VHH binders against FERM and PDZ domain-containing protein 2 (FRMPD2). Designs and how they scored, part 8

Target 1, 301 residues: FERM and PDZ domain-containing protein 2 (FRMPD2), of Homo sapiens (Human) (q68dx3r342to642)
Amino acid sequence: RDLCVVLLNGQHLEVKCDVESTVGAVFNAVTSFANLEELTYFGLAYMKSKEFFFLDSETRLCKIAPEGWREQPQKTSMNTFTLFLRIKFFVSHYGLLQHSLTRHQFYLQLRKDILEERLYCNEEILLQLGVLALQAEFGNYPKEQVESKPYFHVEDYIPASLIERMTALRVQVEVSEMHRLSSALWGEDAELKFLRVTQQLPEYGVLVHQVFSEKRRPEEEMALGICAKGVIVYEVKNNSRIAMLRFQWRETGKISTYQKKFTITSSVTGKKHTFVTDSAKTSKYLLDLCSAQHGFNAQMG
Below, E stands for the ipSAE of ESMFold2; O stands for the ipSAE of ESMFold2 at other seeds; V2 stands for 0.75 times the mean of E and O plus 0.25 times the DockQ between their complexes.

## First folded at step 1 (VHH)

Design m2 (framework vhh_7mjh_2)
Fold by ESMFold2-Fast, scan of step 1:
Structure m2 (fold): chain B 301 residues (1-301), chain A 121 residues (1-121)
Amino acid sequence: as target 1 above (301 residues)
Amino acid sequence: EVQLVESGGGLVQPGGSLRLSCAASGFTFSDYAMSWVRQAPGKGLEWIGRIYYSGSTSYNPSLKSLVTISRDNSKNTLYLQMNSLRAEDTATYYCARGEDYWIDTSGFDYWGQGTTVTVSS
């Protein structure tokens, strides 16, 4: 059977497996191919409605495969079973990572999440991160550069929403000038500075999923963020997330699910906060993700 | 350059009220959670509370009934309203960017210089 795993560098790996193969077996094959040694931080995920859902290593592929995968339907682009190698657990500082390749994978994911607008930050920081990525990938500002000729495409370094807001020309000019005036960092040093900047962001390492308030209209969008430090409740307005509440694990009491409902109880106030998801499967997944993130925090703290 | 500047400290009588301000510059204020922390003479740091991007607050349970944190994102300003002040509230009050996590984690990345509140007589 054929399974495609998308790596953080953009490479698509074709993995040979059986319908009875586990997610863990695929994970081991993919991470071995990628020469990753610090496996604790990584997981395999599928994408649904632009959100990533991490898979348990014990899960059999046939339980999560597209409807026709087991029966080996005729090969089409729409029938490809696709998984993603992604970072599931984020360290507070890159210095906790032992291997350069692990740090590079963190860089690749955060870079991609910024561009695909999964990780939000202000305009000033987005421009700074774009310059650091240019420094990491191109090195120093080109000595022979003609100022009227672009040496990079803005859409590869700056998210589309900011390009639209500022205009492509203004972004090109500002980023080029910042690159020209930047320090002489390149390669891994520029990547580590990128990581340092992103690791200070409020949304760093937060895995975000759409939810709805039990008491609000179903069309009003909310999001739940789950990370090593706890749970964040967001209100979504005009493609921006605004943090409404944060629950550190020490402030979090019982987390429970029932059907499409996900409930967090504050250990400080005793108040229950209930959210509605699209399915019982999603609610159970959020509960399991919370348990995993809390466990990770306990191991790292 | 990120800068946080507290103001509004001074001498107040027991039972009085005081409002502290913190002016933020050098970053997009509305993107960050902000906290108030105090340090009494000869004692360690004590977290007072935090305010999230949206205005939602979380407080130290021992101080919750005595303080209110608010923000004005249009003015890049953080506020701490204190009521029913006691001699034991005498401290240097700091605003900080970030949230109270476990003491040995990332916590706060920028601090103000502090403003002194003295409760006496």
Scores: ipSAE 0.000, ipTM 0.138, lowest interface PAE 19.2, mean pLDDT 82

Design m3 (framework vhh_7mjh_2)
Fold by ESMFold2-Fast, scan of step 1:
Structure m3 (fold): chain B 301 residues (1-301), chain A 121 residues (1-121)
Amino acid sequence: as target 1 above (301 residues)
Amino acid sequence: EVQLVESGGGLVQPGGSLRLSCAASGFTFSSYEMSWVRQAPGKGLEWIGRIYHSGSTSYNPSLKSLVTISRDNSKNTLYLQMNSLRAEDTATYYCARVGYDILTGSYFDYWGQGTTVTVSS
């Protein structure tokens, strides 16, 4: 049986396995292929409705595969089985990462999450991050550069929504000028500065999932952000997330699920906050994700 | 669905040069690692080299000075440039897409039909 694993560098890896193969076996193969040594930060996930869902290592692939995958020895485009190698646990500072390849993987994911609008920040920071990516990937501003000729494609460095807001020409001019005036960091040093900037963002390391409030109408979208520090409750307005509540793990009491409902209790106020998900499976997943993130935080503290 | 079609083979004189092409379709070419492999008549497969999605290359050390692999992602095309051809380079040349087997490591999951190169006077 075949499945496709999307790596953080953009490479697609076709992985050949058994019908009885586990997620853990594929994870070990993929991380070995990528030469990763610090495995604790990574996981395999599938994408559903633009959200990543991490898989347990013990899960058999046939339980999560598309219909027909077990029966068909050859992969078909109609039954494409795709998984993603993603960072599941985010360190507060890149200095805690021992290997340059691990730091590079963090750079690649944050770079992609900014570009694909999974990680949000203001216009000034988006432009700064684009310049740092140019510095990491192209090096110094080209000396032979003609001001009117482009040497990069803005859509590879700046999110589409900002390009539409500013216009492509204005983005190209501002990013090019910032690149020309940059501190001349090269390669890995530029990536580390990119990491330092992103690690200061409020949404850094936050895994976001859509939910609905039990008390509000279904049309009023909310999201839960789950990270090493705790849980964040977002209100979703005009394609942006506004943090309404923050629960540090020490401030969280009981977290429980019942059918499509996910409930978190404040240990400080005693208040219960109940959210509705699309399925009992999603609610259980959020509970498990909270347990995993809390455990990771305990190991780092 | 997934197709790899090699072209550019033919008869060439010793000491000559040839550029082979491989046209890819049915998948996101720019996202995959690609390789060139050859098979001389009556012999086994010999790996020539690979090119990562980024354009970085790795070669069989015995062939490194004679070949160059490149790709044009805008045209979904893989290239093999061969210089200083000798009679022993007579073979069918295949382009292949790289996959990974959890038990045996890297392998080739799709192959072209091959293009034949004959080096003879």
Scores: ipSAE 0.106, ipTM 0.620, lowest interface PAE 4.9, mean pLDDT 86

Design m4 (framework vhh_7mjh_2)
Fold by ESMFold2-Fast, scan of step 1:
Structure m4 (fold): chain B 301 residues (1-301), chain A 119 residues (1-119)
Amino acid sequence: as target 1 above (301 residues)
Amino acid sequence: EVQLVESGGGLVQPGGSLRLSCAASGFTFDDYGMSWVRQAPGKGLEWIGRIYSSGSTSYNPSLKSLVTISRDNSKNTLYLQMNSLRAEDTATYYCARDLYGDYEAFDIWGQGTTVTVSS
């Protein structure tokens, strides 16, 4: 069957499977191919409306596949079935990761999430992270470099929104100058500095999903961030996420779902916060994700 | 350089009011939640309340009727308004940047400003 798994390095892996294959079987094949040993942090996800939804290992592929996939074992331009290998659980400190390859995967995902604006931070940190990525991928600033001649593409290192605000030329000049002044960190050492910087960000390790307040109109967008530390409630304004409330797991009384509704109760105030999702399936997914993240936090704490 | 600087502390008579300010620099102030914490002489830290980047607030229930927290993002400044001050409110008052909700997880603290309530 036609199944494509997108890896964090950008590689598209063709996986051979049948109608009875499970998500877990594909996950094992993909992580074995990628030589990953610390599997606890990873999962397979599908993308819907620019959001990643992680799949349970026991799910049969035929139940989530596009229409017609089951009956067309040959690859065609129709009915492409695509999954993504993603990090589902984020450690608070990279020193908890035993293998260089696991740390490299964390680097690749955080870099991609910054670049694709799933992980937000301020302009100064975005430029710093771009320079660290240049150190990791190119090493030290090229000494033979002519000042006016570009040696990298800004769109591979800096988010499009910042390029629009600063202009591509100004980003290129500032990033090049910062790279020239950078220390002699390269390769894995530069990646570890990148991880150190990103692990201090408020949105580090937060999985974000669109929701709507039960009390507000659908155009007043909100989002829920679910992470190892708890749940974050965001107001979405002008494509920016502004944190309104933070619930640590110890401050969370009960999480429940009913049809399209997802409710979280504060154990501190007793107040119930109800959100509306696009489907009952999404509401149940958020509940399951909360349980998984809380369980992960308990294991690491 | 990232820093928080409190101001407005001093000697106040019982029953009086006082407004403390906290000036933030070196980071994007409007992206972060901010908290106020106090420590009375010989006592532990007591969390007063927080204000989220959205402007929403959360208070210690024991202090909610006595204090109001606000912010001015255009001035990178956090405020604590205190009313009906009593001798028990004598403490050093700190502002802090709040990343994770726990006061133990506050990553940047000011040096504090002292409020003394006495005749």
Scores: ipSAE 0.000, ipTM 0.109, lowest interface PAE 19.8, mean pLDDT 82

Design m5 (framework vhh_7mjh_2)
Fold by ESMFold2-Fast, scan of step 1:
Structure m5 (fold): chain B 301 residues (1-301), chain A 119 residues (1-119)
Amino acid sequence: as target 1 above (301 residues)
Amino acid sequence: EVQLVESGGGLVQPGGSLRLSCAASGFTVSDYAMSWVRQAPGKGLEWIGRIYTSGDTSYNPSLKSLVTISRDNSKNTLYLQMNSLRAEDTATYYCARSWENPAYGEDYWGQGTTVTVSS
């Protein structure tokens, strides 16, 4: 049967499997194809409502496949079962990564998350990151360049929301000028600078999921950010996130779920904070993700 | 590897001034927000102030008139200037590497340097 795995470089890999195949078997095939050696940071995820949900290695594909996948003939283009190879656990500094290919995968994911507006930062940093990506992917500013003539597409380097605010022409001019004035970093050196900049962002390594307040008002969206260092509670307004509360793991007491409810208890104040998700499955997933991230943090020291 | 080493603490008389230093290694201070935090004997942590990557500063309102945070990029060093010291300023002073958003806090801490204000 047909299973498509989307890699961080944009490649779509067709994986041959059967109805009894596990997520772990697919993960091993995909990471082997990609020549990855440091596997602990990576996972396979499915996408639902623009959010990634990581899958356990022991899960059988037939339990998570779209309705009718088992029963449909192979070679149906409209009913593709799609998974994503993504980074699940983020290190605080790229120097902890042993292999250049692992660092390159971190670059690709952070680069993509910036463009898809999963990772937010201010305008100045977005422009800086765009220039670093130009250096990494295009190289030095071309000596033959005519001022204001386009040599790259702004939408490949700068998020759509910033292009809308600044206009495409202003972005083109600002990025081109910054590129012209940049130091002669390119290839891996430019990628490492990109990683250094992104690793200092507040939302670096934060896995974000939509939730709702138990005492929800209309239009009052919230999100939970789960990362190696703890849990962040966001208020969501106009596609931006505002951190309201932050719990480091040492500041978290009991985390529990009941049906669609996810509850985190502050060990500092003793207060319980309850959030509503779209399903009991999502609430349990958030609990499991918290356990996994806390365990990863403990391993890092 | 990331290291932060505070220095300049010691015994000072009430009304005196003192400058603390924080030498960073394994990273560049201008690439990060940096904080100063103190802990008085038997008390909790009290945030003093932060310097952002832009060079802008933010201070605890109760301490703003007493302190100034600065950095020297050429020496990769963070400074805390304290004036008009009082006995209540007796504490261990820590420098910390911070996330740009204050709500996310600090990710690396120094060992601390002790300041005692007494006659």
Scores: ipSAE 0.000, ipTM 0.110, lowest interface PAE 19.0, mean pLDDT 83

Design m6 (framework vhh_7mjh_2; at its last look DockQ between E and O 0.56; V2 from the best seeds 0.00; counts 0 for: pae O 5.8 > 2)
Fold by ESMFold2 at other seeds, look of step 2:
Formats: C-alpha cells, sequence, structure tokens
Structure m6 (fold): chain B 301 residues (1-301), chain A 120 residues (1-120)
C-alpha cells in the first residue's frame, strides 16, 4: 500500500508500507530520504480542517488511514492517504540548529506558513519577507531585466490577502523596488535573515487550534496557541484572532481534560479556564501537545 | 557591564535552612523582574520563582512551601530563603534577570551559580 508524504520543499514522496506499519517507520524512512540528522524538531502530521495534528510514532497507519486504504483504492486519487513532514518544535534562535539542512527546513516551513497565512505579521514585514525569499532564490535584482516583464509570480512570495489589499500590480512594483534597493544577499544568507525576522514574530512557533468558549452563549469561537513558551488564548472574530490571555509554562498549574473539555489552571491565581473541543480525541491531543511543548521548553534553557 | 553574582551556597544538613544572595550591578535593579533557577546534577533546569519589580512573587507550585524570594533594591540584591531542605534540593542555584518581551518573560542575564549540597 501507498501513502503520500508532503515534504517542506513541496515534494510528494510516495512511501510503500503495509497495514501493520507505524508512523515511526514512515518517519524514519522519510527523514532518511531527506538526509535530516536533527530529527527532534520534526514530526508527521495529518491535516484536519486546515489544522495539522502530529502523530505519535507508535500509532499504526491503519488506525488513521481513510476508508478503503486497507482494501486497495478503487481509484488512485479517491483514497489518497497523505501525511505531512512538519516542524513541531521551534528553536528560539536559528543558531541552535547545527545542520544547514535543518535551518533550510525551518525556512521552508516558515515561508509556507506566511504564504498560507498560518503565521500572521503586518504588511511591512510581509513585503520584507517576500523580498528575502526572492533574494534567496535569485540573488540581487536582475540588472538586465525588462521592467515590463515580471521576473517572479507575486503569489509565490506574498500572501493572497495582501495581494487583495494592495492589488497584484502594486505588489509587483513595490516588491521589485525593494529588491532593487536591497543589500546583496543570496541563498543561505537570505534564508538566515528570513529566519531572523520570523523568529521575532509574536506567533513564531505557535501551533494554533480551534476551540470554543464554555462560558458564554452562544459558544464563541476561540483558539489555543501552543508553543515552547506556553499557551495563548485567542478570541476569533471576522477571521482574525486576538490574544486575550497567556499562560507561561512556569505559571501554569494544571492542565486537564474531561470528554470534550480542556482546562488550564493558573498556578498564580488558581483560576480555571475551560474550553470545548470537537472531540475527546482533540482534547487529549491538546493536553499531549502541551506536555510535549513544555518538555521542549525545559530542555531549551 | 551587566553582572549577577550568587553567593551563600554550601553544605547543609537535611531539615536545615539556607539563604542565597544575588548581587546585581550594571543596570537599574529596581526596574527588573528577577528569578531563581536550579539545576540538580545530571538534570535539566528547574524554575523556582520570580519576584517582580513591584515586590510581588510567583513560585513553582512544587517548591512554593519551601522557598521565599525577596529583594532589597537599596542594596541591588536578590535573596532566596530555603527551609526544610532535603537531599533532592542539592543543585546549582542561579539568579537571572527577566525581560518582558512580546507578552512573555525571558531570562536575558544569568549568574554563574552557587552550589548547595544537602547531605547527612
Amino acid sequence: as target 1 above (301 residues)
Amino acid sequence: EVQLVESGGGLVQPGGSLRLSCAASGFTFSNYAMSWVRQAPGKGLEWIGRIYDSGSTSYNPSLKSLVTISRDNSKNTLYLQMNSLRAEDTATYYCARERYSSGWYEMDVWGQGTTVTVSS
């Protein structure tokens, strides 16, 4: 049987496995193929409702596969089983990464997260990051280029929402001018500056998951951001999220679940904050993710 | 130059008490939150607690009954009082200055540490 693993460079890797294969076996095959040595930052995830959910290495593939995958697909495209190689743990500074290939993977994911609007930042920074990605791929502004012919597709460097705000023509002109005026950077040097900019963002390394308020009627849409530093509680309105509360790990007393409920207790105030998820499985996942991120924070010190 | 120097470590018997000091220099001490952190041999760092510039404190819940953090801004000195010490409290104890950044406290300056050994 076949499954597809999407790598951070956009490659779709077809992996041959049997019904008894585990996530760990696939992870080892994929990371070996990609020559990754610093494996502790990575995991395999599935996508549900535009959110990534990381899988435990012991999980058997048959327990998460789409229906029909065990019995052979009736069409090649209808029963596609797809997993994603993603970064689960984000270092505070790229200098902690010892292998250049690892830094490149961080760059690729952060660039994709910016473009797909999973990582938010203001317009000025979005344009700066687009220019840095151009420099990583093309180096300096092409002096021989005719201005009437774009040397890049704006959609590959700038998120769709900013293109809608500014128009494609204005984005093209502004990014081109910023590229023309930029200092000489290329390849890894531009990628490192991209990393330096993104690691300063408030949502850097934050894994965001939808939850709902227990306390107000009707139930309000909320989100939890789980990261190395702690948990962020967001209110979500008009497709926008606003940070309302932060729980730094050392000020977090107890995290618990009961059915669809996820509860955080402040060790400073003793106050409990309860959220509703779509399932008991999601509540357990969030608890386990908090435990993993808390453990990573303790080791990063 | 910004500097933190811990002192007061040493050998203490189980059930005993010890007060650690952290002398600060090179910055306006009264403007910063401060923390104590410890590291037992072969283990990771364990946060003990923070004292804010206001004098309010926040503690690791597992250590709250054991420790008291205080500060004397006139002497640029941070203190850690430890009581009812156990063998498990054997560690190197660090003080750290905390900076508030992007909604989080982060430890940006550390001392060299002072060693406490709790042994019969």
Scores: ipSAE 0.063, ipTM 0.471, lowest interface PAE 5.8, mean pLDDT 86
Fold by ESMFold2, look of step 2:
Structure m6 (fold): chain B 301 residues (1-301), chain A 120 residues (1-120)
Amino acid sequence: as target 1 above (301 residues)
Amino acid sequence: EVQLVESGGGLVQPGGSLRLSCAASGFTFSNYAMSWVRQAPGKGLEWIGRIYDSGSTSYNPSLKSLVTISRDNSKNTLYLQMNSLRAEDTATYYCARERYSSGWYEMDVWGQGTTVTVSS
């Protein structure tokens, strides 16, 4: 059977496995191929409804595979099974990462998350990050640059929503000028600056999942952001989210689930906050994710 | 220079009460949230609670019934009231200033600690 694992550099790996292979076996094969040594930050995830869900090492692939994957060993069906190598645990400072390859993986994921608008920041920072990514790939502004022929495609460095607001031409001009005026920065040094900027963002390392209020209406979309520091409650509208509440782990009381409901207690107010998920499995996943992130914070704190 | 100095520790009998003080200097005390943390001998740090600049409090649920955090902004002083003390409350008690950063509070200044011993 064929399993595709998408790496952070964009490479698609075809992994041969049987129906009893575990996520852990695939993870070990993929991380060995990628020559990664600091494995505790990474996991394998599947995508559901534009969200990543991390898998336990012991999970058998057949439990999560698309329908038909088990039954079609020889057909060229378009029903592919895809997993993603992703960062699950984000360090507070890139200096805690011992290997340059690990820092490069953080850079790759953060860059992609910025471009795909999974990680938001203001326009000034988006332009800055685009220039840093240019510097990481191209180094200094090209000498003898001809204005009529760009050396980069704006969509590779700047999110689509900003391009729509500013126009592609304006983005091209402004990013090029910022690149021309920037200090000499090359490869890894530019990536480290990128990491330094992104680790200061409020949503850095935040794993965002859609939830709903108990009195669900179509206009009442919410999200939970789960990270090393705690849980963030967002109100969501038009692919834009606003943080409404924060629960730092040391201020968090009991977290519990019942069917599709996820409940968290605030130590500040003493109040319970209940959210509805799309399934009991999702509620349990969010509880387990909170436990994992809390454990990571305790180890790294 | 930002400083926090705890005081009020000492020997107390089981069932007794004790109030710890934390004197703050070198910053505008009323602008910051403040926390208490303790460390029993041979154990890790245990967060007790926080008082915000607004005066609102948040407590470790396991300690909530035993402690009360207050502040007097006119005296630049943070307080920890502890009641019904037990031998397991023997620890070094620290105050800490919390700085808001990137949407989160982080302890950026710690006091030197004051020791509380609960023994007959």
Scores: ipSAE 0.049, ipTM 0.443, lowest interface PAE 5.8, mean pLDDT 85
Fold by ESMFold2-Fast, scan of step 1:
Structure m6 (fold): chain B 301 residues (1-301), chain A 120 residues (1-120)
Amino acid sequence: as target 1 above (301 residues)
Amino acid sequence: EVQLVESGGGLVQPGGSLRLSCAASGFTFSNYAMSWVRQAPGKGLEWIGRIYDSGSTSYNPSLKSLVTISRDNSKNTLYLQMNSLRAEDTATYYCARERYSSGWYEMDVWGQGTTVTVSS
């Protein structure tokens, strides 16, 4: 049977597996193919409604595969089964990563998350990150470049929402000028600067999932951010997230689920905060993700 | 050389009171929030509370009525006052420095701990 795994460099890897194959077996094959040595930070996820859901290594592929995949090989082409290799656990500083390939994977994911608007920051930082990515991937401003002639596509470096607000022409001019004035960093050094900038962002390393207030009104959309440091409660407005409350793990009491409800208790105030998800499966997933992130935080100190 | 050194631990009778001290050196103590954390034998870490650089406090609700955290910036010293001690309060007590970054408080420096034994 066939499974497609999307790598952080954009490559689509075809993986051969059988009915008894586990997520863990696929993960090992994919990370081996990518020459990754520091596996602790990575996981395999499926995408649903633009959100990534990480899979347990013990899960059998047949339990999560699309309809028809488990049937006999002559029906394998009926549906495409796609998973993503993504970073599940984010270190506070890239200096904790021992291998250049691991640092490069962090760069690729953060670069992609910024571009696809999963990681939010202000416009000045977005332009700075775009220039750093251009330095890392293109190199120094070309000496023989004619001013006002495009040598890169703005949509490959700047999020669509910012291009819409500034106009493509203004973005192209601003980024080109910033690139022209910056020639000190390129290649891996530019990637490390990109990592340093992103690691200072409030939303760095936060895995975000849509939830609703208990009133169940779509216009009162919220999100939960789950990360190594704890849980963040966001109010979602105009495709942007505003952090309303933060629960550090030591200040977090019982986390529980009941059907579609996810409840987190503040150990400081004793107050219970209840959120509604799209399914009991999603609520259970958020609980498990919280346990995994808390465990990762404990390992890191 | 950043250091935190706890003192004041020892054997105490049930129902008694005890005051722990934490001497800080090597940094500007008044600029940092400070926390107390304990670990009972064979158990995990339990956060007791925090005192902000402003002097405001935040406590674990399970322990709030039993403890008071205070600080003396002129002496670079953090204190934990414990009242009505019970056998369940037997633990190693740690002080920790907290750094504020992007909405989060993180413990970045820990003391070696001081042991409190509550028994008759």
Scores: ipSAE 0.044, ipTM 0.498, lowest interface PAE 5.9, mean pLDDT 86
ESMFold2 (binder alone), look of step 2: mean pLDDT 88; pTM 0.873

Design m7 (framework vhh_7mjh_2)
Fold by ESMFold2-Fast, scan of step 1:
Structure m7 (fold): chain B 301 residues (1-301), chain A 120 residues (1-120)
Amino acid sequence: as target 1 above (301 residues)
Amino acid sequence: EVQLVESGGGLVQPGGSLRLSCAASGFSFDDYAMSWVRQAPGKGLEWIGRISTSGSTSYNPSLKSLVTISRDNSKNTLYLQMNSLRAEDTATYYCARHYEGSGTYLFDYWGQGTTVTVSS
């Protein structure tokens, strides 16, 4: 049976497996192929409604596979089983990472999250990050630049929403000018500066999932951000979000689920905050993700 | 019921100034801290600034020299004064009520928003 795993560099890896194969077996095969050594930070996830859901290593693939996958030994049709190798646990500073390849994976993930609008920041920082990525991937501003032809595609470096607002031409001009005036960082050094900038963002390392408040109208979308530091409650409007409430793990009492409900209790105020998800499975996943993130935080000191 | 209604938006030329108002009703306005938040087309939500129950203000560092937040408790009204407007200030502007207590940066109610367009 075929399984496709999408790597952070964009590569689609075809993995051969059977109905008894586990997520852990696939994870080991994929990370071995990619020559990753620091496995603690990575996980395999499936995507649903533009959100990533990480899978436990002991989970059997057949339990999460699309309908018909178990019955069909191999298909190249639309009934493709796709997983993603992604970073699940984010370090506060890249200096905690021992291997260059691990730092490169963090760069690729954050770069992609910025472009896909999973990680939000202001316009000035988006342009700065685009220039740093251009410097890392293209090198120094070309001295033989032809004015009538752009040397890069803006959509590869700047989020679509910002291009739409500024116009492609203005983005091209501003990014090119910033690149021309940029410091002489190249390759890995430019990637490390990109990591340094992103690691200082409020939304760095936050895994975001859609929820609804019991108290508010069902159409008023909210989101929960779960990270090493704790839980963040977001107000969501027009594909953007603002932090409403932050719970550090030390300020977090019991987290519980019941049916589609996810409840977090403040240990400081004693107040309970209840959110509604799309399913009991999603609520249980958020609970498990909170436990995993809290455990990671404890291990990192 | 709690209501927040923004007004004062419109078209302004670059370099101009504009004052937005937010009329509050259905609650004791003087007991709540208030904020202004904006959203530009194709951009995320950006917090502008906050005013406490006592009138003390705090601002987004990138905007602090360009905006002033004030309140008139006798009129149950919140204000945002904006100066030296640029095209980048084109956005829908929202007033928001903080959860009970002046030390909170969490919101429980939002207005419908008023649109500001900065164009020549």
Scores: ipSAE 0.000, ipTM 0.134, lowest interface PAE 22.3, mean pLDDT 82

Design m8 (framework vhh_7mjh_2)
Fold by ESMFold2-Fast, scan of step 1:
Order: structure tokens, then C-alpha cells, then sequence
Structure m8 (fold): chain B 301 residues (1-301), chain A 120 residues (1-120)
């Protein structure tokens, strides 16, 4: 049977498997194909409502496959079974990564997350990151460039929302000028500078999931950010998120779930914060993700 | 050049109220989050709270019931309203430009500070 795994470089890898194949078997095949050696940072995830949900290695594919996948082992399905190879655990500094290919994967993920508006930062940093990506992928500013002539597509380097807010012309001018004034970095060196900048961002390595208050009003949408350092509570308005609270693991007391409810207790104030998810499965997933991230943090320092 | 100037400090009796102001210049004020931080004599820095460019606020839980942060983007001004002041609120109060560093206390620009003394 066929399963598609989307790699961070945009490649769609077709993986042959059977009804008893596990997520772990697919993960091993995909990471082997991609020549990854530092596997602890990576996982396979499925996408639901634009959010990534990481899968345990022991999960059988047939339990998560879309309807009809089991019944079509020899035929092309209109309903594609798609998984994503993504970074699940983010190191505090790229210098902890031993292999150039692992650093390159971190660059690709962060670059993609910026463009898809999963990683937020201010306008000045977005422009800086766009210039660094342009430097990494295109090289130095062209010597025979005329002032107003574009040599790149802004939508490949700057998020759509910022292009709409600033206008494409203004983005083109500012990015071009910043590129002209940039250092003569190319390839991996420019990627490492991109990683240095992104690793200082508050939302670096944060896995974001939609939640609601107990009154569950659409205009009062919230999100939980779960990462190596702890949990962030966001208020979401007009597709933008604002961090309201943070709980470092040392400041985090008991985390518990009951049905669709997820509760986190502050060890500093003793106050309980309860959020509502779309399902008991999602609440349990968030609890498991918190445990995994806390464990990763303990192992790294 | 980025500049932050606090004002409104002074001597106040226990139970009194004060409003501090911070005038910002040299950057696009309405694009940044801003924080208030205080330092009591002989003690470390204590974060009071943050206001995002949207106007939403986040406070130190120990201080939430006693303070309110607001901003006026048309005047490039940040405010800290303090009520029911106690002797332990005696400190130098700083405003700081906040890039949203939730896992660190990194603020890239600070004001000179304004001193609040709570005493009879």
C-alpha cells in the first residue's frame, strides 16, 4: 500500500507499506532515505485543521489511515494518506547539532514555519530572516542590479500577511536594500545565521494547538504552545496570537485531563488553568506532548 | 536613536496611588510590546507586567491586583497605574522595550528610571 510522507525540503516521498506496518517502520525508512543520523529531534505527524499531531512509533498505520486506504492496496486512491516528517524537539542552540544535514533540516523547518505563519515575530526580524534566506539560497546581491528591478519573488521569503500589510513594492525595496548591505555569506553560513536569529525568538520550537475557554466562544479562541521550556497560553484574535502566560517546567505543577478538558496548575501561584479541546483524544495528546517535551528538556540540561 | 523616559515618581503615603508614564521615541512604538520592571534598594530586578502592541496585558501574578498597564500609541506613551501602595513598593521603576522574550528577561532598551518612595 502507498503512503505519502512530505519532507521538509518539499519532496513527497512514496513509502510502500502493508496493513500491519507501524509508524516507526515508516519513520525508519524515511529518515534512512533522507540520510538523517540524529533522529531524536524528528517525528512523523499527521495534519488536522492545519495543526501537526505527532505519532508514536508503535502505532499501526491502519488505525490512523483515511477511510478507504485498507480497501485499496493495489489502486490509486483519491483520498491520499499523507504524513509529515517534522522536528518535534528543538535544541536551544544549533551548536548542539553534530551533523550539517541536521542543521539544514532545522533551517528548512524554521524557514517553512515563518512563511506558513506558524512561527511569529516582529516585522524587522521577518525582513532580516527573509534577507538571510535569500542570501542562503541565492547568494550575494547581484552587482548589475538596477534599483527598482526585482530579482526574486517576495512571497518566497516574506509571509503573505506582511506583504499584504506593507505592500509587495515596499517589501521588495526594503529586502533588496538589506540584501545589498548584507555580509558575503553563502549557503550553510547564511543558514546558520538564520538559525542563530530564530533560536532567540520567543516562539522558537513552540508547538501550537487550538484550545478554548470553558464558555467556548469562537471570538475567544485561545492556543497552547508546548515546547522544551514549558507551556505558553495564547489569546488568538484575527489569526494573530498574543502570549498571555508562560509556565516553565519548574514553575509547572500538576497537568491533568478529564474528557475534553486540559488543566495546568502553576506551582508559583497554585492557580489552576483549564482549557477545552475538540476531543478527549486531543486533551490526552496535549498531556502526552507536555510529558515528552519536559522529558526532552531534562535530557538536554 | 531609541529613547525611553519615565516620569511620575515621587513620595507617596501607604495606601496611596500613582500613575507613571514612559515617553518613547526613535522607533515604531506601536509595533513593540512594552514592559515595566522595578528594582527595590539593594534587591534584584522584578518584572511587573507587559502590554502587547494590540493593547492586551500580562502581569506578574504577585502584582496583578495592584497595577494596570496601558498605552497610548498616538502619543508614544506607556502608563503604569499603581493603587494601594505599600512600603515594599518602594523602588526605581523602569520601562523597557520588549521583543517578547518569554523565556528570558532580555529587554533591548531601558529608560533611566523614576523613583517611587512609599513612606509616611
Amino acid sequence: as target 1 above (301 residues)
Amino acid sequence: EVQLVESGGGLVQPGGSLRLSCAASGFTFDSYAMSWVRQAPGKGLEWIGRIYYTGSTSYNPSLKSLVTISRDNSKNTLYLQMNSLRAEDTATYYCARDEGQLWSEYFDYWGQGTTVTVSS
Scores: ipSAE 0.000, ipTM 0.206, lowest interface PAE 13.6, mean pLDDT 83

